VH-VL binders against Riboflavin kinase. Designs and how they scored, part 25

Target 1, 134 residues: Riboflavin kinase, of Devosia riboflavina (a0a087m355)
Amino acid sequence: MGIRLSGCVIHGDKRGRKLGFPTANLSIAPGVELPPDGVYSCIVWLPGQTTHHGATASVGNNPTFDDVKERRVEIYIHDFDGTLYGHELNICLLTRLRDMRRFSGLDDLTGQTERDVAQSRAMLAHHALTGLLP
Below, E stands for the ipSAE of ESMFold2; O stands for the ipSAE of ESMFold2 at other seeds; V2 stands for 0.75 times the mean of E and O plus 0.25 times the DockQ between their complexes.

## First folded at step 16 (VH-VL; framework fv_roledumab)

Design K3 (from J4 with heavy chain S104Q; at its last look DockQ between E and O 0.74; V2 from the best seeds 0.00; counts 0 for: pae E 4.6 > 2)
Fold by ESMFold2 at other seeds, look of step 16:
Structure K3 (fold): chain C 134 residues (1-134), chain A 121 residues (1-121), chain B 107 residues (1-107)
Amino acid sequence: as target 1 above (134 residues)
Amino acid sequence: QVQLVESGGGVVQPGRSLRLSCTASGFTFSDYGMHWVRQAPAKGLEWVAVISWDGDDKWYADSVKGRFTFSRDNSQDTLYLQLNSLRPEDTAVYYCARTGIYWQDYSFDIWGQGTMVTVSS
Amino acid sequence: AIRMTQSPSSFSASTGDRVTITCRASQDISKYVAWYQQKSGKAPKFLIYYASTLQSGVPSRFSGSGSGTDFTLTINSLQSEDFATYYCQQYDTWPLTFGQGTRVEIT
């Protein structure tokens, strides 16, 4: 069932909070195998919790760091508006919703994010997620 | 019309400074990260620097780190590149270029016409 | 840094020809490749991103393919305006790097 990942929350793109989709950005160790890049429905366990939250994750490259190839997992936790900087999160990536794409502006990005979140919620409603642990 | 226009190039001696400018029009400048890319005469392309949409984050190629300073003024839709301690190998046409707005997309969809910097005695 | 090696370095062609340019990355870069066209004395023009997606306004005779380390730009029926130098660029890993270019010349 899904692909389990963990990572430390680092500062993400501060644009997310301004667009109404605050995100947690996870730093994933270079040796960790990740699923194909794209957008996923997923679930998240907040620090110290055994219950999960629904989420939408973006898995991709991170070319802004030195010669170290880093992978980025950016997560919008549904119905959550908090700050988890410096804490470790556990997630499970479930259904791949789409490939990465280029955006023509902030309205395009916001509209696609709204569609991704709607699709993620729909997919999560179909999964048997009861009783899952971190 | 979407456009980037560079200026400030010229001929200078090694060790001197220049300040390049790039003025944007036809798009919401403050939504985009921006880059400088250079091309030595009759040569290929070399990425030089990037600045985030708000100007808070800046990164430089190793070949220019410590000598070049990138900044932007979103109220005037303008980029600036301060070129200090210029060397002959900095001789190139300097282009400003627009990147994608999302954190994984660093391709360059809009380029300026370029401004020539020549560093020689 | 990721080295991008283009092949061939130059290519003589006539209008109507099918032209294929390859770009090889020194490591797996998934599909994070863009292609640019540059005419003499002008700035590069954005053609393709994410290895195979055409930028708006680019003619459908251009196509891109590949994933991993091997990428291809194809011009199906070369037009007179297509004689130029073509560059690939990776954006998977810092620093951003370009291939050395491929000149497509008139026979």
Scores: ipSAE 0.414, ipTM 0.828, lowest interface PAE 3.6, mean pLDDT 87
Fold by ESMFold2, look of step 16:
Structure K3 (fold): chain C 134 residues (1-134), chain A 121 residues (1-121), chain B 107 residues (1-107)
Amino acid sequence: as target 1 above (134 residues)
Amino acid sequence: QVQLVESGGGVVQPGRSLRLSCTASGFTFSDYGMHWVRQAPAKGLEWVAVISWDGDDKWYADSVKGRFTFSRDNSQDTLYLQLNSLRPEDTAVYYCARTGIYWQDYSFDIWGQGTMVTVSS
Amino acid sequence: AIRMTQSPSSFSASTGDRVTITCRASQDISKYVAWYQQKSGKAPKFLIYYASTLQSGVPSRFSGSGSGTDFTLTINSLQSEDFATYYCQQYDTWPLTFGQGTRVEIT
């Protein structure tokens, strides 16, 4: 149904909170197979909870200075305003909403983020999920 | 117009220091990460350093790490690059450049005209 | 660091020619490639990002393609203002690196 993965929440550039979309940034271990870079509708299991939350995720590169390639997943959890730094999150990436793109400014980025979240919410509202956490 | 203007270049002897500056205009400077890129005479381009939009995070090329220090003053829309312990191989035109605002966009859409640094005896 | 190798190092051409410049990365960099044009004594000019997307204001005779390790810049009908040096740049992995340049010269 989707692509399940987990990662540890790390510090980002903190810009998401300034824009009204606080994000959890997950560092994904090397060797984990990820879908193509892009923006996805997603569900998330918060630490210690069995209930799912809707989310919007971006999958992209995570440059390193060790000549190794890493990937990063940046997640906006819908209707959640907190910090999970240092915690491990489990997520399921569902529908790819768009490819990565360059933005002409913060207003452009914010507007695109609002559209992405709206699309993610709409798709999740009609989606039936039957997955289980191990 | 969107502009970046470098200054502070000159001719110095090996082991000396210079401080470069780059003044931005025509865009919201504090929204963007910024870079220095250099070009030795008749040679290609070499990335030197990056600084985050708020100045909290900085990264350097190995060739300059420990000798160069990057900073920014968002109240003056200005970047600074302190060049210490200069070597002849640091001789180059130094450009400041604007990067994309999204965390994985590290291409350079706006460049300054550059300032020349010559390190020779 | 990722080596970006451009080919050819120089290319002689006439106006109206189709010019192709290649750039090979030493490892898979997905589509994280930009192209720049630089005229002598001037700053580089941004042409293409994400391997194939033209920057606003760049003439449609320029195009980019590729993914993985092999990338191409094409000028479909060379104009007199296109005689310059062209650089590819990867932005997948630190440090950011450029190709050594390709000079497009008048025949």
Scores: ipSAE 0.313, ipTM 0.792, lowest interface PAE 4.6, mean pLDDT 85
ESMFold2 (binder alone), look of step 16: mean pLDDT 91; pTM 0.930

Design K4 (from J4 with heavy chain S104N, light chain S30D; at its last look DockQ between E and O 0.86; V2 from the best seeds 0.00; counts 0 for: pae E 4.2 > 2)
Fold by ESMFold2, look of step 16:
Structure K4 (fold): chain C 134 residues (1-134), chain A 121 residues (1-121), chain B 107 residues (1-107)
Amino acid sequence: as target 1 above (134 residues)
Amino acid sequence: QVQLVESGGGVVQPGRSLRLSCTASGFTFSDYGMHWVRQAPAKGLEWVAVISWDGDDKWYADSVKGRFTFSRDNSQDTLYLQLNSLRPEDTAVYYCARTGIYWNDYSFDIWGQGTMVTVSS
Amino acid sequence: AIRMTQSPSSFSASTGDRVTITCRASQDIDKYVAWYQQKSGKAPKFLIYYASTLQSGVPSRFSGSGSGTDFTLTINSLQSEDFATYYCQQYDTWPLTFGQGTRVEIT
């Protein structure tokens, strides 16, 4: 819990917007310890803002054609409908919600994403109530 | 019934071309990335190429890069692999295979039965 | 490219045996491993992904385990339809690569 990452937003998932969950992909600096693969509740600090926003993140390996693993963090920021391409984001991964999994189709992916977001919101609300958020 | 059916294999001389096709049925084809995997006679499996769900991104094994071209027609639920400048080493059964819809899932859950390509003098 | 080395290359077994096939990766690939079964003259059949998750419709006598560099496919009680060649595959890094295969033969 509480794994802090930072990175620049690179091309988002164009299919995510169609599914109702537009995402930002982060380019993670070398030397940052990778968390275990999975889906996390997290918080995000947006450019020019002093408060945090709730989010849901997918952390995993994206295969590359060189010897270097590409680290990928794909983030859906709750209640945010803008774009952040080219901006720096700071995030804190909090609770690991589940392992990565295979999906049987877009309906399966969408349904799981809805459950992940709901669970992420619930975890963040609990942490805010107990004063445990940074 | 989910299935993939390859076609277009045959016997050709070195330096010639073939076009392979793979037709999909029983699933929403345009949701999935797709691959070609080949197997030389009595040998193991070799990944050949991948194409994204919308066809915008394509990657190739070094052994075929510059000679093979992967494309898809989502209106016809069909994949194409153009095999140019064929060599005897390209002799294999060619399978099309379905991969996951999520960006880190490149296991192959559905395979066609394959089409044989033989390159010999 | 990541080398996937399977052991043994072939194995003679009888119905009812517990069969274990090992796959070793040349570098840490986390759990990005799949297993396939291929019968002579047929396309590969998907068994396991993410090292240990059984594909729907695959008999429960099949299981997978491992993380990092060492992975295992186990058939708990071999059936007559299980005589085949088995391949591991990594999908951590492109190019995607397969083990050389393990042929499970009838004694």
Scores: ipSAE 0.333, ipTM 0.802, lowest interface PAE 4.2, mean pLDDT 86
Fold by ESMFold2 at other seeds, look of step 16:
Structure K4 (fold): chain C 134 residues (1-134), chain A 121 residues (1-121), chain B 107 residues (1-107)
Amino acid sequence: as target 1 above (134 residues)
Amino acid sequence: QVQLVESGGGVVQPGRSLRLSCTASGFTFSDYGMHWVRQAPAKGLEWVAVISWDGDDKWYADSVKGRFTFSRDNSQDTLYLQLNSLRPEDTAVYYCARTGIYWNDYSFDIWGQGTMVTVSS
Amino acid sequence: AIRMTQSPSSFSASTGDRVTITCRASQDIDKYVAWYQQKSGKAPKFLIYYASTLQSGVPSRFSGSGSGTDFTLTINSLQSEDFATYYCQQYDTWPLTFGQGTRVEIT
């Protein structure tokens, strides 16, 4: 089911919590194959939990100064506003919702994020995910 | 209207310094990361530096590291580029440019008209 | 740094022509390409981002395509205001880099 990934949480955009969408940046081991860039519905297992949360993930460019191509995985966990910095997460990327895009301002970004989350929730509701384990 | 206006260019001898400024208007300046891009006479474009929306993170092209310093004042909607130890190869039109809001977007949708820096003996 | 190579370096055309400019990256950059138009003595103007998405206010005769390493800017019916130099830019990897430019001239 989908593409399984694991990684340690580092901080994402520090203004995300103020905008209502705190995100976690997931540190992925080198050499792990990622799906095409875009926005995904996904599920995540928090440390010490056997139940999953719904989430919305962005996979995209991660510019570096060493000419090594890197990708960034940034996750908004639905219905969760705690702190995960330094914790290991297991996730499963499911359905690709859209391509990456440009935003005309923070209101545009927030509006698109709300739509992405709504679409992610809808896709997750159509899948039989009950009891799925990390 | 959205606008960026550079100033502070001029003609200087090698080893001297200049301070460039870029003033923004018509948009919420503190929401955006900003860049400097330069263009030598009759040549292409070269990225120089980037600064994050809050000014806390800055990165420089190898050709200018240790000599140029980028800063911003969000209360005045202004960028600054301090050019130290100038060399003839720094001769260029210097543009400030606005980048995207989201972390994946480093294209330049708004450019200033540029300010000319000439470094000659 | 990722090298962006444009072809051709210059091109002569007439109003109404279909003009195609290519840009090749030295490594896979997905769709993280932008295109700019620069007229003599002016700042670059933003045309296209994410390889194929047209910026608001840019005429529909402009289009972009490509993914990976090979990208194309097309002007489907060249107008008199389109004579300029065109640059591609990658924004996949630091440092951000531009192609060397393609100058579109009047025949």
Scores: ipSAE 0.476, ipTM 0.847, lowest interface PAE 2.9, mean pLDDT 88
ESMFold2 (binder alone), look of step 16: mean pLDDT 91; pTM 0.932

Design K5 (from J4 with heavy chain S52H, light chain Y50K; at its last look DockQ between E and O 0.92; V2 from the best seeds 0.00; counts 0 for: pae E 4.0 > 2)
Fold by ESMFold2, look of step 16:
Structure K5 (fold): chain C 134 residues (1-134), chain A 121 residues (1-121), chain B 107 residues (1-107)
Amino acid sequence: as target 1 above (134 residues)
Amino acid sequence: QVQLVESGGGVVQPGRSLRLSCTASGFTFSDYGMHWVRQAPAKGLEWVAVIHWDGDDKWYADSVKGRFTFSRDNSQDTLYLQLNSLRPEDTAVYYCARTGIYWSDYSFDIWGQGTMVTVSS
Amino acid sequence: AIRMTQSPSSFSASTGDRVTITCRASQDISKYVAWYQQKSGKAPKFLIYKASTLQSGVPSRFSGSGSGTDFTLTINSLQSEDFATYYCQQYDTWPLTFGQGTRVEIT
């Protein structure tokens, strides 16, 4: 149905807390092929749970000092305000909403994030996702 | 007008130290990651260091790691680069540069005028 | 570190010419390339990011293309203010690296 990924939550840039959209940054295992860069509607399974939550994910470059290319996956879990640092998440990327872009300031980023989340919620409301497992 | 202004350059002997600063104006400084990029006389550009918007995370080029330290003061819209154990190969114009506000954009949209550091006997 | 190789190192041209500058990365960097213009005695100026996206305020005669390892900057109908040195920069992988520069000179 979508593109399945898993990874451990690591520290990101902490921007989401300032914007009111706390995000989880995923460390994806070496050798896992990532989807094209962009913003996605997605679903996520929290640690130890088999029911999913709606989410909005960003997939992009993640510069590193080693020779292994890594991509960054950053997730805002809808209606969730806890911390997941150190936990493993399973996600499914569903609909690609837009390309990655540059922002002119935090207001621009916040406004775009609000639109992305709204679009993600709308897409998820129209899909039959009941019974999906991690 | 969005502006970055470097200062603190000069002529010093090898092994000495300098402290560079960069003052920002015309934008919300604390929203942005910031970089130092240098250019030796008649040479190309070399990335030196980056600092995260809140100052907690920093990374350095191998050529300066352990000798340079990068910091920022968001209350004064100012960057600092401490240059220790300077070598002749550190001779360059040092630019501060603004990176994109989002984590995926490490291109440099605003540059300062640069400050010259000359390391010679 | 990712090596960025520009070609040519210098180029003589006249106003009105179409100029193409090539940048090759030592490994796949997707579309994470920026281009800068530097005039003598001045700081670099941001032109293009994400390989092909033109920064606001940059004239439409500038364009960028490419993905993977091969990238180009094109200046259609070169103007007198375009004589400068041009740099590509990758931002896929730390450390961030620049090409060695391409100097566009007046004939």
Scores: ipSAE 0.364, ipTM 0.817, lowest interface PAE 4.0, mean pLDDT 87
Fold by ESMFold2 at other seeds, look of step 16:
Structure K5 (fold): chain C 134 residues (1-134), chain A 121 residues (1-121), chain B 107 residues (1-107)
Amino acid sequence: as target 1 above (134 residues)
Amino acid sequence: QVQLVESGGGVVQPGRSLRLSCTASGFTFSDYGMHWVRQAPAKGLEWVAVIHWDGDDKWYADSVKGRFTFSRDNSQDTLYLQLNSLRPEDTAVYYCARTGIYWSDYSFDIWGQGTMVTVSS
Amino acid sequence: AIRMTQSPSSFSASTGDRVTITCRASQDISKYVAWYQQKSGKAPKFLIYKASTLQSGVPSRFSGSGSGTDFTLTINSLQSEDFATYYCQQYDTWPLTFGQGTRVEIT
């Protein structure tokens, strides 16, 4: 069920922590097929754990200077306040919540993020996710 | 009124330097990544450089790497582009342009009026 | 770098005409295309992003479509202020690149 992905947490553009939504940016191997760009409800397994956290993920373009197309996966892990840089995460993308969009300012981005997280939590509450493994 | 205003263009000989400025008003400058885009006389548009919202990360087109330096001062709502070792092919109108605030939004919604740089011997 | 090729290079038209401009990318760029209008002696003006989303304040006679490699800007019922040069721009991959422009001229 859903689309399983893994990747190492790398540094992003530092925007999320400044806004109170720290995100993990995943380095995804070249050639891995990703779902259409957009915002997803998802679940995440922290390193070495078999239980999961709810999360909200953004999948979008990731311009590079070597003419290689990359996709970027940025994840806000619900109710988590740790650091994960350098760690490998396993995730499962579940429900696509919306398309990517442009924002008129940081308040607009923050408000949309709050709505996305609320919708993600609601979708996850309706799934039978107990016992899922990484 | 959201606005970008460039200045610092002029006529110089090859090998000389210029410093361009771009002053922003009407929006929260420090929220946005910013770019320079140039247009040679009667030609199309060429992307030149980008700088992230905090000024820490910046990237340049191959044609200008090592010669141009991009910086920003978020306390003055101002961008700077130092143009060193100028060549005749650098002759263009230079525009500063605002990009989106999210990491996937690299289109340009606000442009300045441009400042003309002419490099002639 | 991704090449963006616009067709036609120029186009003569009258007010009221429907104008279609095509932009082809050398690689799949999903929907990461923007369109700009530039009048002589002026800076480019933002029209459309994500292939089909109109920027606020842009007249509804402008529309965009496409995905992958082929993209179209359409102006329904051309107005006198629409005579200009139009550029597409991809923002899928660095460096950001523009089409060579399409000049829409008065007949």
Scores: ipSAE 0.414, ipTM 0.833, lowest interface PAE 3.5, mean pLDDT 87
ESMFold2 (binder alone), look of step 16: mean pLDDT 90; pTM 0.927

Design K6 (from J4 with heavy chain T99E; at its last look DockQ between E and O 0.87; V2 from the best seeds 0.00; counts 0 for: pae E 2.7 > 2)
Fold by ESMFold2 at other seeds, look of step 16:
Structure K6 (fold): chain C 134 residues (1-134), chain A 121 residues (1-121), chain B 107 residues (1-107)
Amino acid sequence: as target 1 above (134 residues)
Amino acid sequence: QVQLVESGGGVVQPGRSLRLSCTASGFTFSDYGMHWVRQAPAKGLEWVAVISWDGDDKWYADSVKGRFTFSRDNSQDTLYLQLNSLRPEDTAVYYCAREGIYWSDYSFDIWGQGTMVTVSS
Amino acid sequence: AIRMTQSPSSFSASTGDRVTITCRASQDISKYVAWYQQKSGKAPKFLIYYASTLQSGVPSRFSGSGSGTDFTLTINSLQSEDFATYYCQQYDTWPLTFGQGTRVEIT
């Protein structure tokens, strides 16, 4: 069922809160295989919890100067607005919703994010995820 | 309508400085990260530098690090590239270029016309 | 830095020909490739991003493909206005790097 990942929450794009979708950026250990880049419905377990939250994640490039390929996982946790920086999260990427795309401006990005979250919520409501553990 | 216009190029001797400018119009400049890309005569394209949408983060190619300084003024929709300690190998057309708005989009959909920098004794 | 190697370096073709330009990355860059067209004395023009997605307003005779290390730009039926130099660019890793260019000459 899905692809399990874990990592530490780091700071990412400052604009997430201004767009109404504050995100957690997940630092993934080197050498971990990630699924194809794109946007996913997923679930996440907060630190110390065995119950999960629904989420929407983006997997994409993360340019660095250290001559190693890195990937970035950016997660919007549905119905959650707390602070997780420095904490370890466990997630499960479930359904790939779409490819990465370019946007014509912030309004376009916001509109797509709203659609992604709606699609993620719909997928999660369609599946029986009760009792799934980290 | 969407436009980038570079200025400030010229002919200078080695060791001198120039300040390049790039003025944006037709889009919300403060939403986008911006880049400089240069092209030596009859050569290919070389990425030079990037600045984040808010100006807080900057990165430079090794060939210019320590000599070039990138800045932006979002109130004037203008980029600046300070070129110090110029060398003959810095001779190129300098383009400013707009990246995508999303954090993964480091391709360039809008380019300026370029401004020529010639470093010659 | 990631080297982007284009083949061929130059290409002579007639109008109507299918033209294929390849770009090989020195390491896996997923699909983070863009393609640009540059005519003599002008700035580069954006054609394709994410390896295969056509920029708005680019003629449908242009297409891109590939993932990982091998990428292709195809011009399905070459037109006289397609005479130019073509560059691939990776945007997976800093520094951003371009291929050396492929000059397409119309016979």
Scores: ipSAE 0.527, ipTM 0.861, lowest interface PAE 2.5, mean pLDDT 88
Fold by ESMFold2, look of step 16:
Structure K6 (fold): chain C 134 residues (1-134), chain A 121 residues (1-121), chain B 107 residues (1-107)
Amino acid sequence: as target 1 above (134 residues)
Amino acid sequence: QVQLVESGGGVVQPGRSLRLSCTASGFTFSDYGMHWVRQAPAKGLEWVAVISWDGDDKWYADSVKGRFTFSRDNSQDTLYLQLNSLRPEDTAVYYCAREGIYWSDYSFDIWGQGTMVTVSS
Amino acid sequence: AIRMTQSPSSFSASTGDRVTITCRASQDISKYVAWYQQKSGKAPKFLIYYASTLQSGVPSRFSGSGSGTDFTLTINSLQSEDFATYYCQQYDTWPLTFGQGTRVEIT
């Protein structure tokens, strides 16, 4: 199906809330297998819930000062506007939508994010995901 | 056009201080994280420090940590680097540089012309 | 810190030559590599990011490739303005680090 991940929500750069796409940043344990960097359609289960939300995730590197390579997973949960810091999320990365890219400014980033979310929603609407559990 | 201009370099003795500035124009400065990168005479490039778009997060190379302080004033489109306790090995051209807008892109598409810092007895 | 090792350190070339510069990382850095061109007395100029994506305005004779630990910058037909020093840079892991440079010289 996809790649199942879990992780604790940590602070990111806070820009997403200002842009209308608040995101959760997941701390992923070292040694967990991740797909290639890029943007994915995904689903997420909030703490204590067995129903899922659609989401759009970015997988990339996160420069850190340690010997262990870290990957960053940043998630925009569709139709959700709440605070999750310190909580554990379960997710499933599904379809890779595009590679990571450079943006010419915040308007470019926002426009691309809108397109990614629209594409993620479309992909999720065409998949039989009912009843899937964390 | 899009431009970064450094200033504040000079010749100083070891143990002294300098304050470098970098002024930005032609782009929305407050949208971007910014860096300092230095180059010793006839040597390669060395990353020195980064500051986030809002100034809340800062990181330093080990070689300068505790001696250099990075700040920004988004109302004046200006970066500052305070260089304290200078050593001969800090002798370099200091560049300010602009990162990409997204958190995964720490490559530098715009560089200033550089300002020379010489530390000698 | 991640060491970026460039090869060769320098070499001589003529206009029209195909030039290949290699950059090797001390650990897997995915595609988080940029390439810069620097001429004497000037700031570095951005050429390539994400290992292979050409910056706007850079001539198409420049290309980049690689992932993991091995990366290559290629100039397919060297022009007189291409004689310069070239640097790779990783942005996978703090601290950000550069290769030592490769000087492309006139024969």
Scores: ipSAE 0.491, ipTM 0.851, lowest interface PAE 2.7, mean pLDDT 88
ESMFold2 (binder alone), look of step 16: mean pLDDT 93; pTM 0.951

